# VH-VL binders against q8rqv0r968to1091, part 1

All scores and structures are predictions.

Target 1, 124 residues: q8rqv0r968to1091
Amino acid sequence: VEYEAEFGVQSGVSTNTNHAGYTGTGFVDGFETLGDNVAFDVSVKAAGTYTMKVRYSSGAGNGSRAIYVNNTKVTDLALPQTTSWDTWGTATFSVSLSTGLNTVKVSYDGTSSLGINFDNIAIV
Structure headers, positions and changes below count from the first letter of each chain, unless a header shows other numbers; antibody chains are not in Kabat numbers.
F stands for the ipSAE by ESMFold2-Fast; E and O both for that by ESMFold2, at different seeds; each is averaged over both directions (binder to target, target to binder). V2 = 0.75 x the mean of E and O + 0.25 x the DockQ between their complexes.
Where letters were taken out, [cut] stands.

## First folded at step 1 (VH-VL)

Design m01 (framework fv_murlentamab)
Fold by ESMFold2-Fast, scan of step 1:
Structure m01 (fold): chain C 124 residues (1-124), chain A 122 residues (1-122), chain B 106 residues (1-106)
Amino acid sequence: as target 1 above (124 residues)
Amino acid sequence: QVRLVQSGAEVKKPGASVKVSCKASGYTFTSYAIHWVRQAPGQRLEWMGWINAGNGNTKYSQKFQGRVTITRDTSASTAYMELSSLRSEDTAVYYCARDRYYGSGSYWFDPWGQGTLVTVSS
Amino acid sequence: DIQMTQSPSTLSASVGDRVTITCRASQSISYIAWYQQKPGKAPKLLTYKASSLESGVPSRFSGSGSGTEFTLTISSLQPDDFATYYCQQYNSYPLTFGGGTKVEIK
């Protein structure tokens, strides 16, 4: 299931459309200060390990974002450079989710690097 | 080695504009933000604004909003700060400085450019 | 704006002395950096996030504090350490600096 970043709960970030190739109506940028984030409500039928995919562009270099599940940090996700700001990549990792509603947050915190454009997440 | 090299000293009359350059080397320019900070003689450091060198987004201090414009040229790995409607109170050394880690709760600066003295006098 | 007040404005010290510089914020903050500036030169980063020492900075420098009161300590002052020191908050915009503390030879 895909969750568009522009439909997440945004804190300190903004929606933009000035680069091509995004899904939905836009993408999120403006990760500039500690704590800036996009949060998603993710529901699953069974507790277990899922694959989380983050679609992003990083035309300037290798970036990273912190991933939180239910307010607990689970990883610093590497977001390797893409060919350009109009070229989108996907970073994947394994995440543990509880049965029912989870809050998944993509955050710019003290271990994050680089400005990136954030398009969506997918839970598989 | 990571370096920021600024343009030379400027002497301007009140009402003029000045544009200072900051050329980056030794790192991927578009991966970091560049801040501009000034220091009047004998005074404290004063933050003016910053630019994301990758996407061009800027943020300015309210004190300078409307008078300051920060830009960059990705092909030249150079950031620019233009200050208009100059007054004698704008006489200062102007520094560019790299956000130490773009995006990671940054706003501590390393490295700094060597500074550009801008003198505003009639 | 968050106001940063440094004390003392000037201090006289001898090589080998322990030097402590204080910075007080007008409201509670978590994010502060310290810089060293020598005459005619650009500032140099010493610490960030209050207590994290920047790579390449001598271990005699340390930062500490929380809330509204922060300190930079030089455990054994060296000749190269006579300079002006500035604190900087990055808790909120606009970013603001302290007034500076000049460390002079006695």
Scores: ipSAE 0.006, ipTM 0.548, lowest interface PAE 10.9, mean pLDDT 85

Design m06 (framework fv_murlentamab)
Fold by ESMFold2-Fast, scan of step 1:
Structure m06 (fold): chain C 124 residues (1-124), chain A 120 residues (1-120), chain B 106 residues (1-106)
Amino acid sequence: as target 1 above (124 residues)
Amino acid sequence: QVRLVQSGAEVKKPGASVKVSCKASGYTFTRYAIHWVRQAPGQRLEWMGWINAGNGDTKYSQKFQGRVTITRDTSASTAYMELSSLRSEDTAVYYCAREWGYSGYEFDYWGQGTLVTVSS
Amino acid sequence: DIQMTQSPSTLSASVGDRVTITCRASQSISRIAWYQQKPGKAPKLLTYKASSLESGVPSRFSGSGSGTEFTLTISSLQPDDFATYYCQQYNSYPRTFGGGTKVEIK
């Protein structure tokens, strides 16, 4: 199930359309102030381990973002440089989710590096 | 109690460099950013740049790009701002200020300021 | 760069007056802070995110506005409030400040 970044709850970020290859109606950028984030409501039928995929572009270098689940930091996810801002990559990691509603947050915090364009997350 | 304490006043000649320190206490230094802002006598506040204290990433104002370097020492909980090729127009009070990213705050704590005077 | 235009540059007022200071951004923003600065001192945060009052700041101070027009209001001016006030955007880089408004004794 894919969750478009532009339909998440945005704090300190912006929806843009000035690069090609995004899904949905746009992508999110503007992660400039520590704590800027996009939050998603993710519902699952069974508690367990899922694969989370983050679709992004990073044309200027290697980036990273902090991932929070239900207000607990899970990881600092590496987002390696893509060929250009119009070339989208996918970063994956394993995440534990509770039965029912979870809040998943992609955040620019003190451990995060470089600007990236954020397209969507997928829970598999 | 959160505190930012800056180094003392400096008098420099044109062409010299100055390095100002900002020592943080009362919070986890690596979870926050430190910004540098200056104010020439009677003038507006002017943003110079910032450092993510956790990872060391920096961003500088275009006006100061190539002359300013911001660094930090995580073991000492201290941020530094070095400005090179000083001109008389660089005479100002230089401030460090903390940004707490987790709540959408901006500069909630400031250092006391460091006067840098550039004259022949 | 986002330009912050602040008005008036100087305001003469009496204790007990309602004081209003305006700040206009060159493009739409939501992250704006207001600071108070007294002579020889560092600025002090008053409000952030346009309208959120910083802890320990008296309730006579309030921030308002959205889009490009923002206001700091002091509902009943006190002697300690004679100072210079600055707005600042933190939506993007570089961070930019208004020109300041000096509130002085009438």
Scores: ipSAE 0.084, ipTM 0.725, lowest interface PAE 5.9, mean pLDDT 89

Design n07 (framework fv_nivolumab)
Fold by ESMFold2-Fast, scan of step 1:
Structure n07 (fold): chain C 124 residues (1-124), chain A 122 residues (1-122), chain B 107 residues (1-107)
Amino acid sequence: as target 1 above (124 residues)
Amino acid sequence: QVQLVESGGGVVQPGRSLRLDCKASGFTFSRYGMHWVRQAPGKGLEWVAVISSDGSNKYYADSVKGRFTISRDNSKNTLFLQMNSLRAEDTAVYYCAKDWGLYGDYEGFDYWGQGTLVTVSS
Amino acid sequence: EIVLTQSPATLSLSPGERATLSCRASQSISSYLAWYQQKPGQAPRLLIYDTSNRATGIPARFSGSGSGTDFTLTISSLEPEDFAVYYCQQRSNWPPTFGQGTKVEIK
């Protein structure tokens, strides 16, 4: 299941459309202040390990974002530089989710590096 | 030959505004990201801001966020830094720097201007 | 932010001697480390990018090495024009950050 960043709960970030190739109605940028984030309500029928995919572009160098599940940090996800801001890449990792509603948050933390536009997450 | 020439520096009182310009020549300006990097007297280098090749993406150091605005005019081969609400801690030589990668996506500085001094004092 | 720590702060040597300058990152930056030279009253000049690649026009006496968190700039035999301040810079994590500099001065 795919969750568009622009439909998540945004804190300190903004929706933009000024680069081609996004899905949905836009993408999220403006991760400029520590604590800026996008949060998603993710519901699963069974507890277990899922693959989380993050679609992003990083024209300003190598980025990273902190991923939180239910207020617990699960990883600092590397988002390697893409060819340009109009070139989108996908970063993947394994995540454990509880049965029912989970809060998944993509955050610019003190351990994160900026420089990315965030399009969506997919839970598989 | 690649050249970057800064202008607009000077002495200004705290709380005032100042605009810096950087005129580029010798490369295809519209293909490269551009940066501002500053150096306080007797101190090291501090990255300030970057703008993508087309001007659509901008990023700032936390110390200047909300006060400084980077912009560019590709038709004039010129980079700008609008500095508002200046503080004594903004006193520095400001360097215009070219990104070595296309579009501003490498954050390495292959060519630098000579710098322009900004002094914020009462 | 990634903190880059350079050592020593000052290196006093004579022409013809070998200079070894260190840069340590607070976390792994893979190979994404550059070195710059700055002479008094001048802008910085790119010497080395991505750990070991010499920039255009940089003499062969300058070499870079390292990976992860520990990086070295070596000047095999100092020339008079090499007495300057040297800065390391990382591009692995945003924002780009610089070390505090190592001053190479004449003994």
Scores: ipSAE 0.000, ipTM 0.528, lowest interface PAE 15.2, mean pLDDT 84

Design n10 (framework fv_nivolumab)
Fold by ESMFold2-Fast, scan of step 1:
Formats: sequence, C-alpha cells, structure tokens
Structure n10 (fold): chain C 124 residues (1-124), chain A 121 residues (1-121), chain B 107 residues (1-107)
Amino acid sequence: as target 1 above (124 residues)
Amino acid sequence: QVQLVESGGGVVQPGRSLRLDCKASGFTFSSYAMHWVRQAPGKGLEWVAVISYDGSNKYYADSVKGRFTISRDNSKNTLFLQMNSLRAEDTAVYYCARESTYGYSYGFDYWGQGTLVTVSS
Amino acid sequence: EIVLTQSPATLSLSPGERATLSCRASQSVSYYLAWYQQKPGQAPRLLIYDASNRATGIPARFSGSGSGTDFTLTISSLEPEDFAVYYCQQRSNWPITFGQGTKVEIK
C-alpha cells in the first residue's frame, strides 16, 4: 500500500511539484528545522514484520531521515544521493507493526542530514 | 564562529603532487557535505569536488577525475584534497566550502580564505 | 553539464543606482540557483539561495528572482561596498557549475 507524502500530516514541510517523476499530486520538501516531519496512519490486519519503501530524490548528497513507529524511533534510514532532483530512488528497510492502527513518521531530527524531496512510502 | 582554514598550497612542478587540508571549527563538521572550489588567477569560480557528510559519496569535475581525491577525517574536523599529476591549468586559489543544509540549491554558506597552488616549471 | 551564462560581463554604474544582473541556464535548473559576491582578494560570499531567498546577514537591497532558465539578481541602490564580481551557481545536476561572473564597477 502506497501512502503519498503530500497526503500525510505535515509539520514544518511543504508540498511542491517543480520536479518531474513524482507519484500522486506532488512531493514533500522543506525539511530544514529539527522536528520537521510527515506522519502517516498505517493500518494492518496482522502484527508482524513488513517491508517499508521510501521513494525520494536527493540531488544534494547522501541524506538520512529518522523513522518513528508509534512514537518510537526504529531507524535512521540512509537516503543515498540520486543523480539529480528529477531522479527518484527507493530506500528499503524492515519494520515491525502492531495489529490495527500504527503511526509512521518520517522526520528530520538531530541525526538526520541534508534536504531531500520525499515522494511516498509503501508498506508491503 | 564558523571557521574554515585551508593549508598546503605552494609552488610545485608539473607532474608532482600536493595535499591540501581544510580545518573546520565552530560547527558539527560531521553533519555537512564539504566542497573544494578553485579560481585561476583573474578567472571565475570552478567547482572541483564534493564529499558527503559521512565520506561515503564523492563527485568530481571532469577536469580533475582520476588525478584528485577528496577525503575527510571527521574525528579531526579536517577535509583533504590529494592532487596528483598536477598540470599548469591547475594553478588556482583553492577554497574549501561548506554546503548549507537549508534550501535546495545548497549554496556554500561558509568559505575558507583560500590557499594558492602554483604549478610551474 | 549545465552552462550558466551571465550578462552583462561588466556593468558600470554609480552609487545609488539600481543594478540588474542576469544569469541564463542552458537547461532548466528549476529554482536551484544561488548568487555569490566576491571582492578582490576575498573568498566568495553567499547572497541568495534557491533563486530568491536572501542568506543570513545579507542586506535587503539584494534580491533574486526567476526560475527555469532565466534568473536575475537585483541591487536596488548600490552602496560603495557593492562594487564587486557576482557569480550565479546551479546545483540541479552534477557537476555543480558557476557562471563566468558579472563585474559591477564604479563609473
């Protein structure tokens, strides 16, 4: 299931459309201040380990973002540099989710680096 | 408070090597991508190389690929440029520059004073 | 590589006048364009990032505009310390490139 960043709950970030190749109606940028984030309500029928995919572009260098599940930090996800801001990559990691509603948050915190354009997450 | 200080420049013969150092202070060096930019006497600015915050990714201008190596030591807050097989056209003032974390053009918000490298016979 | 062409090469003006500097990209850089000021014997100083945002400490008389391929740096009323060389720079794609510079000199 794919969750578009522009439909998430945004804090300190903004939606933009000035680069080609995004899904949905746009992408999210403006991760500049500690605490800037996008949060998603993710519902699953069974507790277990899922694959989370993050679609992004990073023309400025290697970035990273903190991933929180239900207000607990689970990883600092590496977002390797892409060829340009118009070139989108996918970063993948394994995540544990509880049965029912989970809050998944992609955040710029004290261990995060660089600005990136954030397109979507997918839970598989 | 933020300071970048280059060193290692000098006069060197064609075909020789030089290493430039850039000492950073006043900020968390390990959180920033760092660049080298050069300027030939009386000419404009030319981007040379970049290294990511953790050193895992590097990019070079075509004019220096295969000859120059950018590296960093985050424990010493120091950026390096190893310059091999130097040519007369490498003569320039070399600046180290910090890539800003705000905005998407990622302008260079702080620069060192520069160090002159002269390649002559 | 993306080529940035600045015009004019030299702009001769008097203090108090408005300066308008152009930067044209060979292909779209969106708004990923920065402007720098360089005075003789000094390192460049960041003025504008993301085409129109003024960097910290930069006086209000400096403004930037444009997107895509056409960009402008405006100095609304030249002060004596503004006579310098100005460079535009793109970070849309590797390699990073600079324009050749526009020299703003006293008439």
Scores: ipSAE 0.007, ipTM 0.588, lowest interface PAE 10.9, mean pLDDT 86

## First folded at step 2 (VH-VL; framework fv_murlentamab)

Design m06b (at its last look DockQ between E and O 0.05; V2 from the best seeds 0.00; counts 0 for: pae O 12.5 > 2, placed apart)
Fold by ESMFold2, look of step 2:
Structure m06b (fold): chain C 124 residues (1-124), chain A 120 residues (1-120), chain B 106 residues (1-106)
Amino acid sequence: as target 1 above (124 residues)
Amino acid sequence: QVRLVQSGAEVKKPGASVKVSCKASGYTFTRYAIHWVRQAPGQRLEWMGWINAGNGDTKYSQKFQGRVTITRDTSASTAYMELSSLRSEDTAVYYCAREWGYSGYEFDYWGQGTLVTVSS
Amino acid sequence: DIQMTQSPSTLSASVGDRVTITCRASQSISRIAWYQQKPGKAPKLLTYDASSLESGVPSRFSGSGSGTEFTLTISSLQPDDFATYYCQQYNSYPRTFGGGTKVEIK
């Protein structure tokens, strides 16, 4: 199940189409200031550990973004450099989700680095 | 008003080093990258490297890796480029340029350029 | 590295002429900018992302193209437009520039 970044709840970021290969109608950039984020409502039938993935581009170097679930930080997700801004990579992480609705947030926080382009997040 | 003001022209001998400064004003220095680009007389522009003014991360052109060092001082809103082991072919105008964001953007503002002349 | 090849290297034109400058990339790209440079001055951004016009740049300038072939067009050349023009890719590192096109008075 994929959640397109441009349809998440965006704070401090913007939607762009200026790089090829994104899914949906665009991708999100502008992760430029502490607290910038995109949030998604993710519902699961059973509580448990889920593997999720972020599709991204990081043409300038190795980036990172913080992942929050229900306002609790889960990890700092490494986003290794992509070959160019027109190529997309995938980074995975594990989260514990409660039965029903969870808020999953990709955020620029105090441990985040570099500009990146964010395409989508998915449950694997 | 966004401005990038560079240090003055320099004359150097082969084997010396040069350090060029780029003072930024009119914007939040730490939200941008500063790139260094040079232009030898009658030649094309040549990218040398960049620094993330916020966290200090750098990337260098392979041609200059080992000879170029790019730094910044956030309290002075200033970026620096140092080129060592100078050769006569390093004679060029050296520019600093600003990149909006960190997501692969164009150079929207440029410094006035610094002429570095390398001669015996 | 992505090579950028500009043509022509020099062109002669008169005020009022339509001028077209071409830049070819050694592989497919989407992030390309055009700069104007006058003698003794820093480059000035004209267009970015192939076809987007920079704020404050006259509308007689336009960029176009996709894949490996890109153009900068000046629809009606003005006296202030005699300069050298450079394309630049920022798709990947190292960032690279074309060899330039000098637009001269005929």
Scores: ipSAE 0.006, ipTM 0.626, lowest interface PAE 10.3, mean pLDDT 85
Fold by ESMFold2 at other seeds, look of step 2:
Structure m06b (fold): chain C 124 residues (1-124), chain A 120 residues (1-120), chain B 106 residues (1-106)
Amino acid sequence: as target 1 above (124 residues)
Amino acid sequence: QVRLVQSGAEVKKPGASVKVSCKASGYTFTRYAIHWVRQAPGQRLEWMGWINAGNGDTKYSQKFQGRVTITRDTSASTAYMELSSLRSEDTAVYYCAREWGYSGYEFDYWGQGTLVTVSS
Amino acid sequence: DIQMTQSPSTLSASVGDRVTITCRASQSISRIAWYQQKPGKAPKLLTYDASSLESGVPSRFSGSGSGTEFTLTISSLQPDDFATYYCQQYNSYPRTFGGGTKVEIK
């Protein structure tokens, strides 16, 4: 299942279309202030461990974003530099999800770095 | 036990609007999406739209865009569907249904249905 | 929009018969469910994700198929199974349903 970033709940960030190669109708950028984030409603049939992936661009260097599940930080996800802002990479992370609805948040925390373009997340 | 209880049958004139309620119980209302589906007499089921009960985000079928509004009241655990500019073709049973998950899942619980009759 | 074409539209059968209902999608999909509906009642979920059986549904029901062709099979028809059956795709919006198959007593 794929969740497009432009349809997540955006806090402090914005949807743009100024780089080629995104899925859906755009991507999200503008991670500038601590706490800026995009949140997704992710549902699963059974509680357990799931692998998720993000599709992103990080043209200025190696970026990172904090991942929260149901308001608990899970990891700092490394987002290795992409060749350009029009080149998209994939990074994966593992999460424990409860049965039913979970909120997964991609956040710019005190441990996060650089601006990125964020396209989508998906359960692998 | 999960239950979705809808408001009673309604008779409306063309050009009026109708608002159908769907009260949820037996689960955490704000953790699920509610969809609205209608069935005209002798016809197939037709999807109208959905709402994320937690944050209020909606998506509508293009057929109903501009005439349908889906809302919810989290304190009452209730979703609503309002259809405006009613026509005789809108005569149908209207169902609310819970999507087991927010995105990409089936409808696991349904309300009992609300008959809306549009009659001149 | 993904069109769902269901066949047959009606099916006459006897208790104990094996019945098979077919649903064809206008595009390749993977997210399909089958519902049972009795007159005056809401639909009831039988199967999802093409072949997964919903909890509490009798094991005589099974779903199968991939790509554009999907089936619901009732291995030994019971009196409670006379109803109308609908397929539904939830692969993309808008969610769309088949035209239904009414299973009647012969």
Scores: ipSAE 0.000, ipTM 0.575, lowest interface PAE 12.5, mean pLDDT 86
ESMFold2 (binder alone), look of step 2: mean pLDDT 92; pTM 0.939

## First folded at step 4 (VH-VL)

Design p02 (framework fv_nivolumab)
Fold by ESMFold2-Fast, scan of step 4:
Structure p02 (fold): chain C 124 residues (1-124), chain A 121 residues (1-121), chain B 107 residues (1-107)
Amino acid sequence: as target 1 above (124 residues)
Amino acid sequence: QVQLVESGGGVVQPGRSLRLDCKASGFTFSNYAMHWVRQAPGKGLEWVAVISYDGSNKYYADSVKGRFTISRDNSKNTLFLQMNSLRAEDTAVYYCARGRYSHWGYYFDYWGQGTLVTVSS
Amino acid sequence: EIVLTQSPATLSLSPGERATLSCRASQSVSYYLAWYQQKPGQAPRLLIYDASKRATGIPARFSGSGSGTDFTLTISSLEPEDFAVYYCQQYNSWPLTFGQGTKVEIK
């Protein structure tokens, strides 16, 4: 299931459409200051380990973002440089989710690096 | 008030090294990517290097790769540029600048007053 | 790298006149373009970002327009303190690049 970044709860970031290749109606950018984030309500029927895929572009170099699940930081996800800002890559990470509602947050925090454009997450 | 103050410039012979410092005040330094931009006498601006807000990632202009190293100490609100193997074409006023991230990269909302580096024999 | 070409190299005008400065990119930068003002002996000062957004504290007489490869900075009525060199800068592609500058001289 895909969760578009522009439909998430945005703090300190903004939705944009000025690059080709995004899914849905846009993507999110503007991760400028500590604490800037996009949060998603993710519901699953069974507790377990899922593969989380983050679709992004990073024309400025190797980036990273902190991933939080239910208020607990679970990883600093590496977002390797893509060919250009119009070229979207996918970073994958294993995530543990509880049955029912989970909050998944992609955040620019004290361990994150460089700017990226964020398109969506997919839970598989 | 936001301030960026560069220091460490001077006259140095080709092939030698010099370190520039940039002291930041008036904002949360650790929240921003920081850049060095230089300007040769009577010429335009040239982007030199960037460092992420936590120091984990760095990028350099091709003209300085392998010779210059950007670093920062967030506990001291200080940005550094270590310049090795200096060449005459490195002669410039060096500015530190605060990056504002927008979509594909950065524009610069605050600049230091600059420090002059002269590389000559 | 993206090359930015500014024209004219020098613009000579009297106070009260309109100044129009051009910046042309070798390939599209969308609207990720900023304009800076630099006075002799001083650091650059941000005027415009995202092609058309005025930076904090910048007078209303400064405006920016354009997208893609062709950009314009307009000063609607030139003041004596507007004598300066103006630079455009793109942030659509790495490395970040600047134009060579346009010098605005008051006649």
Scores: ipSAE 0.005, ipTM 0.580, lowest interface PAE 12.0, mean pLDDT 85

Design v01 (framework fv_murlentamab)
Fold by ESMFold2-Fast, scan of step 4:
Structure v01 (fold): chain C 124 residues (1-124), chain A 120 residues (1-120), chain B 106 residues (1-106)
Amino acid sequence: as target 1 above (124 residues)
Amino acid sequence: QVRLVQSGAEVKKPGASVKVSCKASGYTFTRYAIHWVRQAPGQRLEWMGWINAGNGDTKYSQKFQGRVTITRDTSASTAYMELSSLRSEDTAVYYCAREWGYYGSEFDYWGQGTLVTVSS
Amino acid sequence: DIQMTQSPSTLSASVGDRVTITCRASQSISRIAWYQQKPGKAPKLLTYDASSLESGVPSRFSGSGSGTEFTLTISSLQPDDFATYYCQQYNSYPRTFGGGTKVEIK
């Protein structure tokens, strides 16, 4: 299931359309201030380990973002450089989710690297 | 006001090390990256490396790999660049520059520069 | 490494002239900045992302170009504009600069 970044709960970030290749109606950028984030409500029928995919572009170097699940930091996700800001890549990691509603947050915090454009997450 | 203030000029002998500081003020230090760029007399600007001030991640130019170490002190809002095994061709003005963290390397503010002279 | 080739290395101009400086990248890029440097001073950012003007920079400065060929233009040269200008790519690591263009009094 895909969750578009522009439909998440945005804090300190903004929706933009000035780079080609995004899904939905845009992508999210503007991660500038400690704590800037996009949060998603993710529901699963069974607790377990899921594959989470983050679709992004990072045209100027290797980035990273902190991933929180239910208010607990689970990883600093590496977002390796893509060919350009118009070229989208996917970063994949394993995440444990509880039965029912989970809050998944992609955050710029003190451990995060540089600017990226954030398109969506997918849960598999 | 955003300011980057560097330490003073240094004179070193070949084989020595030099450590240049860059003190930041006027912004939240941990939300930006600091790059180091040098310029030998009459030469082009040359990128050496950078540090994410928040998490301490570094990247170095291959030319300086093994000789350069970039660090930071978050409590002092200061970045450091140490260059070891100095040679006469390392004589240059060394600059720190702030990268606007939203898009890659756009050096919006620079330190005043530190002249490092290497001679016997 | 992406090579940045700047031309000319030196140009002579008079106040009021239109000045153009060219930068060629060895690969297609979109992330390029231009800097002004005066003797004994640190560089100053003029433009970024090829054509975006940095806040506080006079509108007589403009950047243009795409792919591998980029230009900085000064539409009406002022006395304060005699300086050396550098292009820089930030599409990839390592960051690389052009050789510089010195704009001097004719």
Scores: ipSAE 0.006, ipTM 0.558, lowest interface PAE 12.9, mean pLDDT 85

Design v04 (framework fv_murlentamab)
Fold by ESMFold2-Fast, scan of step 4:
Structure v04 (fold): chain C 124 residues (1-124), chain A 121 residues (1-121), chain B 106 residues (1-106)
Amino acid sequence: as target 1 above (124 residues)
Amino acid sequence: QVRLVQSGAEVKKPGASVKVSCKASGYTFTSYAIHWVRQAPGQRLEWMGWINTGNGDTKYSQKFQGRVTITRDTSASTAYMELSSLRSEDTAVYYCARDLWGYYSDYFDYWGQGTLVTVSS
Amino acid sequence: DIQMTQSPSTLSASVGDRVTITCRASQSISYIAWYQQKPGKAPKLLTYDASSLESGVPSRFSGSGSGTEFTLTISSLQPDDFATYYCQQYKSYPRTFGGGTKVEIK
């Protein structure tokens, strides 16, 4: 299941369309201030470990973002440089989710590297 | 009109530090990153680093890591580049430059006039 | 680091000539920028994203290329065009420039 970044709850970031290859209606950029984030409401029928995939582009260098689940930081996710801002990559990691509604945030923290465009997450 | 105006020429001894200023006008200062690029006499342009003028985050070239510090003062619309532990090979013209798309493009539409820093005994 | 190699290092030309300057990257990149620099002056942006012409730059300047090989062309050289030209990559950090091509009077 894919969750488009532009339909998440945005804090300090913005939706843009000025690069090609995104899914949905756009992508999110403008991660510039500590605490900037996109939050998603993710519902699952069974508690367990899921694979989370983050689709992004990083034309300016290696990036990273902090991932929070239900207000608890679970990882600093590396987002290696992609070929261009119009070339999208996928970063994957394992995440534990509770039965029912979870809040998943992709956040710019003090440990995060700047300069990524964020397209979507997928939970599988 | 957009302008970047840099501080005047400096002469320093080896081991000293130099701090160059870059005053911006004609646009919203915090909407554009400022980069620093130097050019030694007869040599190519060399990228040193940049600052996000809104939040103060910086990125430096590995070559200068540990002896370059880039800062900004939003109330004065001014960016600064300080280079410490100066060596004779740091003799160069130092430029500030504005990122064309605000952030993330890393090519430069407006440049300061340059500041000559001479390092000599 | 991505190495940017320009050729030729020096080019002698006459007013009205078509001039082509080449920039070669050590690995595949999508985009470069080109700058003009006159003695004692800061660089001036000419083109970016390989082929986009900066606002206010005369139409006689054009950029082209892809992968590892890029060119800047001046279709009809004017007296104001005698200068040194630099390419720049912005694919990876550190950002790197070519060694320059000096266009001088024949």
Scores: ipSAE 0.000, ipTM 0.523, lowest interface PAE 13.7, mean pLDDT 82

